# VH-VL binders against b0r6t4: the designs that were tried, part 23

Target 1, 212 residues: b0r6t4
Amino acid sequence: MARFGVDEAGKGPVLGSMFAAAVAGDPAAVPDGVADSKRLSADRRAELDDRVRASMRVGVAEVPVDRIDDPETDMNTLTVAAQADALGRVVADGMAGYVDAGDVNEQRFGRRVANRVAADVAVTAEHGADDEYDLVAAASIVAKVARDAHVDALAAAFDADIGSGYPSDSTTREFLAAYVREHGELPECARASWQTSRDALGAAEQSALDEF

## First folded at step 6 (VH-VL; framework fv_oberotatug)

Design s60
Fold by ESMFold2-Fast, scan of step 6:
Structure s60 (fold): chain C 212 residues (1-212), chain A 123 residues (1-123), chain B 107 residues (1-107)
Amino acid sequence: as target 1 above (212 residues)
Amino acid sequence: EVQLVESGGGLVKPGGSLRLSCAASGFTFSDAWMSWVRQAPGKGLEWVGRIKSKYDGETTDYAAPVQGRFTISRDDSKNTLYLQMNSLKTEDTAVYYCTTEYYDDSGYPFDYWGQGTLVTVSS
Amino acid sequence: DVQMTQSPSSLSASVGDRVTITCRASQGISSALSWYQQRPGKAPNLLIYDASSLESGVPSRFSGSGSGTDFTLTISTLQPEDFATYYCQQANSFPWTFGQGTKVEIK
């Protein structure tokens, strides 16, 4: 029987860390509402995170901006490492479970995650695993709650409304533009390798050139 | 499950332009690095270029013979990869394959391939 | 550019034979080498990556070895579906380059 689920949150934002989470335990112990949770508010996610933690083992791993921006690695490798780190915190030998696949080849992704975990575990990776498996859906909520807390902490640290951190969020783009205009560089929380970050730097440079 | 389907090939005159499309299904397209590889009739494989995922900057790289003439782009909302070919030459005649490129520290290049689409450049 | 040279360019073999194909790089490429199979009129498929790692779904009769400049693909017991052209490819240095191919023909 499947005894764990793993997923990540925060792969797409231009601001801040990505998080992976693993949830281990009896699938029957997964709280009601987790499976139908795609449209949850941050408050509702936090409530479900509390319930998951009360009945199951939870592990979380953070991938900071400097690792994401490292040109010698890639998002798939970082996702494998983060999922393995989170999973390693909650599993024991002989457990089996599901993870959300970050690779085109599901079997390769699962093998890579399993190989980085000290315990002898059987990992089955599937695209959209959070839609199919309650334990993966629970892990998705935990990862999103970790990301929510991280974004809140960044907003406090920068004393600014940074929005969600996603490029599609106009508040996030406005924060980046204002910061670059004032400081001449990206904020530490920005992923420099993202096109949105390059756009913000380019816009500031173009504004300076337009003075001449 | 994983499928890549190329389209847009055909006969074109030297100096002409052609746009190839590759429709992807069975995986999360936005996570994937994508490449174009071509094969002239009766010849071997030649890498054309690649585009990274949005999460890795959506940057492009090209082989020298096509640099400045070909442009690779992607539309993640449509799960589609494109190859815009300009200033076509007779030596560009080939079957064009779209492929997924697996990347990590060790390098795992082309794990899934489409069926290919034939481009013939002749007068 | 890293030049990849395969040997032999073609060979004839019978079902049940052990087949060995070699690939040499013009400079060191560590283990960043993949092997592909292409049947006539079909798209290539990945067999081996990172010199020796078998791709999912590929039969265990295929194996790869080598590092640096000299690499080998071995088919331990040739099957009818294995009559095809095989290509090596390096992913250590841009641009990615392929060998010229080795055609495995029925004897």
Scores: ipSAE 0.486, ipTM 0.817, lowest interface PAE 2.8, mean pLDDT 91

Design s61
Fold by ESMFold2-Fast, scan of step 6:
Structure s61 (fold): chain C 212 residues (1-212), chain A 123 residues (1-123), chain B 107 residues (1-107)
Amino acid sequence: as target 1 above (212 residues)
Amino acid sequence: EVQLVESGGGLVKPGGSLRLSCAASGFTFSDAWMSWVRQAPGKGLEWVGRIKSKYDGETTDYAAPVQGRFTISRDDSKNTLYLQMNSLKTEDTAVYYCTTEYYDDSGYPFDYWGQGTLVTVSS
Amino acid sequence: DVQMTQSPSSLSASVGDRVTITCRASQGISSALAWYQQRPGKAPNLLIYDASSLESGVPSRFSGSGSGTDFTLTISTLQPEDFATYYCQQANSFPLTFGQGTKVEIK
């Protein structure tokens, strides 16, 4: 019987949306090269994404910045909801599969995802599931490709190199600092609840004070 | 089998220069972000800097202690990473490791490491 | 800079013991934490990434947990090859920073 795999990308960046993806189908139909997803460039991920979509059912869910910054939710709940949304697009009653666990309690995470899916599905959540299960590895590639496209679109919209969106990326921090310096506020794509965003605002405010 | 082999370490006087090389094999080098991490004798690990893949703009990042003195570069045609070290200080004495860096939502772990090359800066 | 502090700095244990090492970040780093093992005279090896994800090929006796500022590495049943120094590392903020290390010594 067809099975599923679910994963997400983009939980840690200070810029942009996070994405969850679900891939459903025959595990034997997963394209060659998917198991090496950790080593892939963006171009190679896009090629594999095309092959996965040609042979399998794929669902994607986006969690936009305003949802991530909503103080009435949390990242664990958003991850559960995104995985469930992606999974709900590709499954039917009675299917079983694996998801990459988003919190320390694997069983609780799996139950929460299953409970949010309208179809009656059996979810097994494991840390590092993308290293063990080809369908989860395929979902990881799909989620990363969606994130890559999103970052490219942001870079185009801002007409600037924004880097990867991750706080440890100097290009991302330089973009954020320059934007705050020029506009006096965070760009719409920045997660305001991230410490990196708060630091950028604080640094700009201090610099303005130091001019006097 | 992934292999990273560092070379170019040795004894150098304060104020001197040294160039380290890291020969990579067993993976598509041009796709990888690469980092240098160092470890002073008997001390812990310290990140030195990174270079992104060509596909991600081939930009570099450096830790504050080495900014302006060290330069990271790569030659994808030779599958080789370089660390050019200038104005060396006794505090730069360390084993230097070449590492690959996973740059997506896994928090940039250093997943492959070379065996390291020792740089000793002393008179 | 995000300062990473490990506890304890060293511990003595016997084969078969459950070993727990903690790592504390000076500010929130979400789940952007990795754990490394370094055997005497050897290069470090990645054990855990994203706080709790086991690296491929790493024995299942290793596990990681935590988020925000407090993180734990657990070795459920210590083996002879596990006597080593363990490091945590954060990737949430620039520059990338490591903990000072925890040395696991034979009792």
Scores: ipSAE 0.380, ipTM 0.751, lowest interface PAE 3.9, mean pLDDT 89

Design s62
Fold by ESMFold2-Fast, scan of step 6:
Structure s62 (fold): chain C 212 residues (1-212), chain A 123 residues (1-123), chain B 107 residues (1-107)
Amino acid sequence: as target 1 above (212 residues)
Amino acid sequence: EVQLVESGGGLVKPGGSLRLSCAASGFTFSDAWMSWVRQAPGKGLEWVGRIKSKYDGETTDYAAPVQGRFTISRDDSKNTLYLQMNSLKTEDTAVYYCTTEYYDDSGYPFDYWGQGTLVTVSS
Amino acid sequence: DVQMTQSPSSLSASVGDRVTITCRASQGISSALNWYQQRPGKAPNLLIYDASSLESGVPSRFSGSGSGTDFTLTISTLQPEDFATYYCQQANSFPLTFGQGTKVEIK
């Protein structure tokens, strides 16, 4: 019987941290509505997160911008580390469960996560595991709620609408462009290694040259 | 369970106007970002624009070819998405698809698609 | 705009064949690439998201790989229902852009 699920949120945004979450417990105890969570607002996800935390063990790991931008690592390695850190907070020896695969090779990804957890656990990694396994779906909600709270905190800290943090979001691009125009540098929440960040710096530099 | 049904397509002359509707069911429409994607006969897919959820301010984005001519809006009380098309050109001839879009995590941009409605701009 | 180029533009195949379609982005898009299938006369449907994640309900014979600028969609054992046009799409940069499509035709 599977006793844990793991997933992450926030791999693609140009702004802010990535989060991984692990949920451990009896699959039958997963709250109703978790399996249909894809179409819920941030407020609805927060309500489900509260219910999951009331009935299950939950672990969360944050990957801050500085680690994401470290040229000595890569996104697959960061995802493995974050999932393993989250999982290590909630598991005991002998437990088995599912994780959402962050690598094209599911078996390799699962082995890497398991090997990084101190407890002796059996990890099965699958693409789209949050669509198949209630415990992974619960972990997905927890990770997304952590990401939502993080984005809200950034918006408050910068006193601005920063949007979702994704490069395809016009609000996010407008925030980034305005910040670089005013300060001459990226906000500390921006992932500098993202092409969107480099584009914003280049555009501001060119605009300054064209003004004079 | 999720359904998107487009309507309002038809034949219109260059310079004319049309309004497309997309009726949504099976999910909480007010929470969803919605997009329009079009496909000219025998050609590929082209993103037209989007509207964010009410929670995210109902802001709109448009692809350059339609900016200033097309307007996307939504009526959450009716679970309906709209595309107002003005100053239509022959190049706007296409099947128009209504889609859902999410920025919760990388990889969920166009989860659900309607069946499409054909707009023909011809004299 | 990020330009997405698919290769080949069309191919002929038989049931049971392994089919490989590639997609190249004009600039780095990380893993923000999705694959769609469009059967004749029908709306597109999502197959793969985030470069390699299989959408729920999609058969395991479909797989995706790649990162940065080079991406691949593979159908390990082509079935009759797989004769369709396949599109890649990037979600990394505004505006959202699709590849030109790859038509998989019966030989």
Scores: ipSAE 0.213, ipTM 0.686, lowest interface PAE 5.2, mean pLDDT 88

Design s63
Fold by ESMFold2-Fast, scan of step 6:
Structure s63 (fold): chain C 212 residues (1-212), chain A 123 residues (1-123), chain B 107 residues (1-107)
Amino acid sequence: as target 1 above (212 residues)
Amino acid sequence: EVQLVESGGGLVKPGGSLRLSCAASGFTFSDAWMNWVRQAPGKGLEWVGRIKSKYDGETTDYAAPVQGRFTISRDDSKNTLYLQMNSLKTEDTAVYYCTTEYYDDSGYPFDYWGQGTLVTVSS
Amino acid sequence: DVQMTQSPSSLSASVGDRVTITCRASQGISSALSWYQQRPGKAPNLLIYDASSLESGVPSRFSGSGSGTDFTLTISTLQPEDFATYYCQQANSFPLTFGQGTKVEIK
């Protein structure tokens, strides 16, 4: 029987960390409502996260901006490492479970995750695993709640509304542009390797040049 | 049973104005981010703009071709999304769809669509 | 802007065929890629989101894969109702952009 699920949140934002989460336990113990997480509000995700943590083992791994911007790695490798780190916190030898595949090749992704976990576990990676497996859906919620808390903490630290951190979010773009305008550099929470960050720097340079 | 019903389309001359409406039912409208997407006759889909939920500040985003001419707004008490189109150009001729959008890191898909309303800008 | 290029622009197929459509982004978009189906005279409907997640109610013959810049939509066994135009769309970067569409027509 499957006894764990793994997923991640925050691969695409220009601001902040990415998180992976692993949930281990009896699939029957997964709270009702976890599988219907489409369009779940942040408040409802937080409520479900609390319920998952009360009944199951949970592991979370953070991939900070500095690591994401490291030219010696790539997002696929970081996702494998984060999922393996989160999973390693909750598993025991002989357990089997599902992870949401971050690679086109599902079997390769699953093998890479399993090989990075010290415990002897059987990992099956599938695209859309959070739609099929309650433990993966639970892990998805945990990862999203960790990301939500991280974004809230960043907003507090910068004393500003930073939005979701995604480049398509107008609030995030407004924060980034305003910060670069005021400071002449990217905020520490921005992923410098993202095109959105490079565009913000370029726009500020052009605006300064146009003033003269 | 999610439904989105657009209305307000029609024939208008260049430089004219139209206001489109999208009536929503079957979900909690006030929690949803909403979009307008258009499709010129025989052409592909083009994103027009979005409005976030009231909880997320009701901020708007627009594609460059419509920025400054179109305004998106919402009335949560009536479960209705609006698109005010000013200074219309012939290139704005299209079927206009309203869509819902996820507010999370699922890649922001447009999961529900209305049937569309045709706007023709011509003589 | 992130440009989305679909290949092919059109194809002819028969019921029962396996159909593959490719979508390429001009820059990395992670997994923020959705696929839509538009039947003639109808509104688009969502098939796949987050590159590979099947939307509720969509038949399992549809599948998506890819990340970064290269994405694929596969229809394993084409049915009569699948003759339609398919669009990819990225939601990672502003502005949101669609591919030009791939028309799947009867052979």
Scores: ipSAE 0.305, ipTM 0.714, lowest interface PAE 4.3, mean pLDDT 89

Design s7
Fold by ESMFold2-Fast, scan of step 6:
Structure s7 (fold): chain C 212 residues (1-212), chain A 123 residues (1-123), chain B 107 residues (1-107)
Amino acid sequence: as target 1 above (212 residues)
Amino acid sequence: EVQLVESGGGLVKPGGSLRLSCAASGFTFSDAWMSWVRQAPGKGLEWVGRIKSKYDGETTDYAAPVQGRFTISRDDSKNTLYLQMNSLKTEDTAVYYCTTLYYDDSGYPFDYWGQGTLVTVSS
Amino acid sequence: DVQMTQSPSSLSASVGDRVTITCRASQGISSALSWYQQRPGKAPNLLIYDASSLESGVPSRFSGSGSGTDFTLTISTLQPEDFATYYCQQANSFPLTFGQGTKVEIK
């Protein structure tokens, strides 16, 4: 019986896109080590991603910065849409599976995802589903690997060390501050609606004023 | 101001083809999931199908009566939605509406409708 | 497919009347129900979404209630511009489906 798992990565960063991934197939075919994914190195995650893609169906959806910053939508709606898009790439009528809930109300979140998928699927949403279900853990790895590749591409495009993209990363904050100081605006990869971005713009403005 | 303007309707014989267009303005068309809804003369509303935004992969869904005969597409550079109708039947006679059609937790929160265009399929 | 059934199919009413229209789903749809109004010769317009949420710009005399399979649209004090056809629509599963409509006519 084929089942599916869905998760996302990159909801919290100030830099770059968010990704959702769906994995569909026989749960017994999920590679060894997926359940212990929380402490894996980037190399081990990439290795597991390759094995998952070799044995199961995989769908990935990207939420670009422009969509995240759009005031006409919100992060919960974008997460639902991305998970549904990823899931729609791998499922057929009658399939059932689990998704990691992005909303306080698990049942509502699952219903929202299912409603956006053309195929008739049974979605069960749970908080921390990647800790409980191997297919969701596999989807989590796929989404994280997609996010990691995206961050690497951004670092190359900006010819700079941008760190992880998370607000807590000092390298990320240093990149933002330096870019805003030099260019007078946020880099295209920055989520303008994030407080970290607003702080970087405010700090640069204050520094410019202090030079007079 | 928001506008959706349908065009391309008319009289066509059974088995014929027709392409409808919907020109959008006043909102970010590329972000919107778009639907076609039809209404036969004197009857109720019937959902025909939808197309997701480019960000969401431009995937399409259709109601059973039109599956395999109708195709929905979009051209975001022209802010235009299309409905290609093939193998038309007398039962397809209806006013066709272009809409963002609000549904629970849609990726686009606004409900906009065009004025409709009449398609008549008769011998 | 989820079948949506409205009652009544039509009704006659006078300005000032309280009008109630019901909608029943063939299976549970949670709160994923919208109500639309269609005035003669016009496109539909959204009145209520998520079963009970009033769309901006819609008069407060319109209200929605219900969950699961049974839903109600109420017009507390009918006005001349309210003579129209009303449709419920579910968005819980594909394909999206509408009720057959309820025509509110002048007596």
Scores: ipSAE 0.000, ipTM 0.432, lowest interface PAE 15.1, mean pLDDT 86

Design s8
Fold by ESMFold2-Fast, scan of step 6:
Structure s8 (fold): chain C 212 residues (1-212), chain A 123 residues (1-123), chain B 107 residues (1-107)
Amino acid sequence: as target 1 above (212 residues)
Amino acid sequence: EVQLVESGGGLVKPGGSLRLSCAASGFTFSDAWMSWVRQAPGKGLEWVGRIKSKYDGETTDYAAPVQGRFTISRDDSKNTLYLQMNSLKTEDTAVYYCTTERYDDSGYPFDYWGQGTLVTVSS
Amino acid sequence: DVQMTQSPSSLSASVGDRVTITCRASQGISSALSWYQQRPGKAPNLLIYDASSLESGVPSRFSGSGSGTDFTLTISTLQPEDFATYYCQQANSFPLTFGQGTKVEIK
């Protein structure tokens, strides 16, 4: 029987950390509503996160911006490490479960996650696992809530609306551009290796040259 | 069951105006980022613009070809998205699709689509 | 703007074939890529998001791969309902942009 699910949130944003979460327990104990909709509001996700934590074991791992920007690693390797870290906090020897695959090769991804967990676990990685398995759907919500809280904390720390952190979000682009204009450098929360960050630096430099 | 139903398409002369509506059901509309995507006859998909949820400030973004001519708005009390199209040009002829965006997943996919409404701009 | 280029523009295939479609971004887009299927006369539907994540209700014969600038959509065993046009789309940079489409036709 599958007893855990793992997923992550925040691979694509230009701002902030990525998070992985693992949920372990009886699949029958997963709260109603976890698999109902992908249009959950932040408030509804927070409610479900509270219910998951009340009935299941939960582990969360954070991948900070400096790790994401490290040129000696890659996003697949960071995702494997984060999922393994989160999973290692909730599992015991002999458990089996599902993880959302972050790699083309599902089997390789699952093997890499399992090999990084100290406990002897059986990992089955599948694309779209959060749509198939309630424990993975629960993990997805937990990871998204951790990401939501992180974004809220960044907004408070910078005393600004930073949006979702995604490059396609105009609020995020406006925050990034304004920060670079004022400080001459990227905010500490920005992923410097992202093209959006490089574009913001280039635009500010060009504007300064044009001002004379 | 999620449904998006577009209406308001039709034939209009160059320089004219038209307002499209998209009636949404089966999900919490007020939480959703909404977009319009169009497709000229026999051509590919082209993003027109988006409107964020009220939670995210209800701000709008537009593709360059429609900036200043089209306006996106929403009425959360009626679960309806609108596209006000002014100063229409023959190159605006297309099927217009109403779509939802996932803002809390990486990649911002358009996960639900309506069946589209045809707008023909011709004299 | 990020230009999305698909290859090939069209292909002919038989039921049971393995089909591969590629998509190239003019600049890095991380994993912020989605794949859509559009059957003749129908609205597009989402197949893959975040480069490799399978959308709920989509058959497992569809898979996606890639990151940065080079992406691939694979259909492992083509079915009659898969004869359609496929589009990639990036959401890493504003404005959002689609590839030109790849038409999969009956041989």
Scores: ipSAE 0.122, ipTM 0.687, lowest interface PAE 6.2, mean pLDDT 88

Design s9
Fold by ESMFold2-Fast, scan of step 6:
Structure s9 (fold): chain C 212 residues (1-212), chain A 123 residues (1-123), chain B 107 residues (1-107)
Amino acid sequence: as target 1 above (212 residues)
Amino acid sequence: EVQLVESGGGLVKPGGSLRLSCAASGFTFSDAWMSWVRQAPGKGLEWVGRIKSKYDGETTDYAAPVQGRFTISRDDSKNTLYLQMNSLKTEDTAVYYCTTEWYDDSGYPFDYWGQGTLVTVSS
Amino acid sequence: DVQMTQSPSSLSASVGDRVTITCRASQGISSALSWYQQRPGKAPNLLIYDASSLESGVPSRFSGSGSGTDFTLTISTLQPEDFATYYCQQANSFPLTFGQGTKVEIK
């Protein structure tokens, strides 16, 4: 029987959605080059995503900004839910596979994911599973490609270079600062619960006060 | 096997200039984000700056202490990263490491490092 | 800038000991934290990324945990090659910043 791998992308950015992806199939059918996914350019990821989708079953789940900012949930719970949603789209009873652990406790994380999937599946969660298991590496690529497309769409919608969406990216910080300066509020794509978002709002408020 | 080999370090007087080079092999250099990290003798690590891949716009970022004085560039045809250091100060004395930067949700870790090259700024 | 503070600054330990090093960020950095090992006279090498993910080729005795502001690196059974300086590093906020280092010395 086929096996599966699950991973996510977009937990750390201040801009945009998080995505989880699941890939199911014969591990031997995973395309060459997938194992080094962490060092691939966006173009190379898109090429490998196409090859993965041609040979394997793929499921994707999106966690939008308003869910991420919901104070009644947390990032670990959202990651479990997204991974389970993605996995549920590709699995059948009796399948087994690996997921990248989003929690310190690997066994707890795996149990939570398995319990949210309707099919009876065996989930083994490990930190850095995308370094060890080709199917998880394939899922990582699919999730990153979904995130890349999302960021491109946001840049087009805002008619601006928004960078990677990560707080350490100066382009992303410059976009946030300029938007807040012009509109007096965060862009809809910004995660308001992130410290970077609070800092951008605070800086704009201080600048306004300094004009008096 | 991934290799990063720095060169160009040496002794310079305050106000002087140096250009460091980093020769890369064993991976697709043109796809990689690259960074410089320095370490003053007996002290800790300090990030200097980065340059993105051409596919990501080949843009640069710098830490405040070097902004306006240092310039990072790359030549993908030669698999080489550069750090042009101008207006050098005694505080710039350090071993300079060339690193690859794994960019995305992994928090931008520096996954491969060169051996470092020593820059001494002294009169 | 996000300030990264490691504790202890140094410790003495014996082979076979469990060693714990902590790293505290001055503000929330999610899980965007990496741990590096630097042996005397050598370049640093990556041990842990995204707070808890073990880099390929790194021995399983190393583990990382934490999120937000408080992070821990654990070496479950110290080996002779583990006597080194360890650094945490955040990549959530610009500029990228390192902790001051924790030196693990022979007791």
Scores: ipSAE 0.398, ipTM 0.766, lowest interface PAE 3.9, mean pLDDT 89

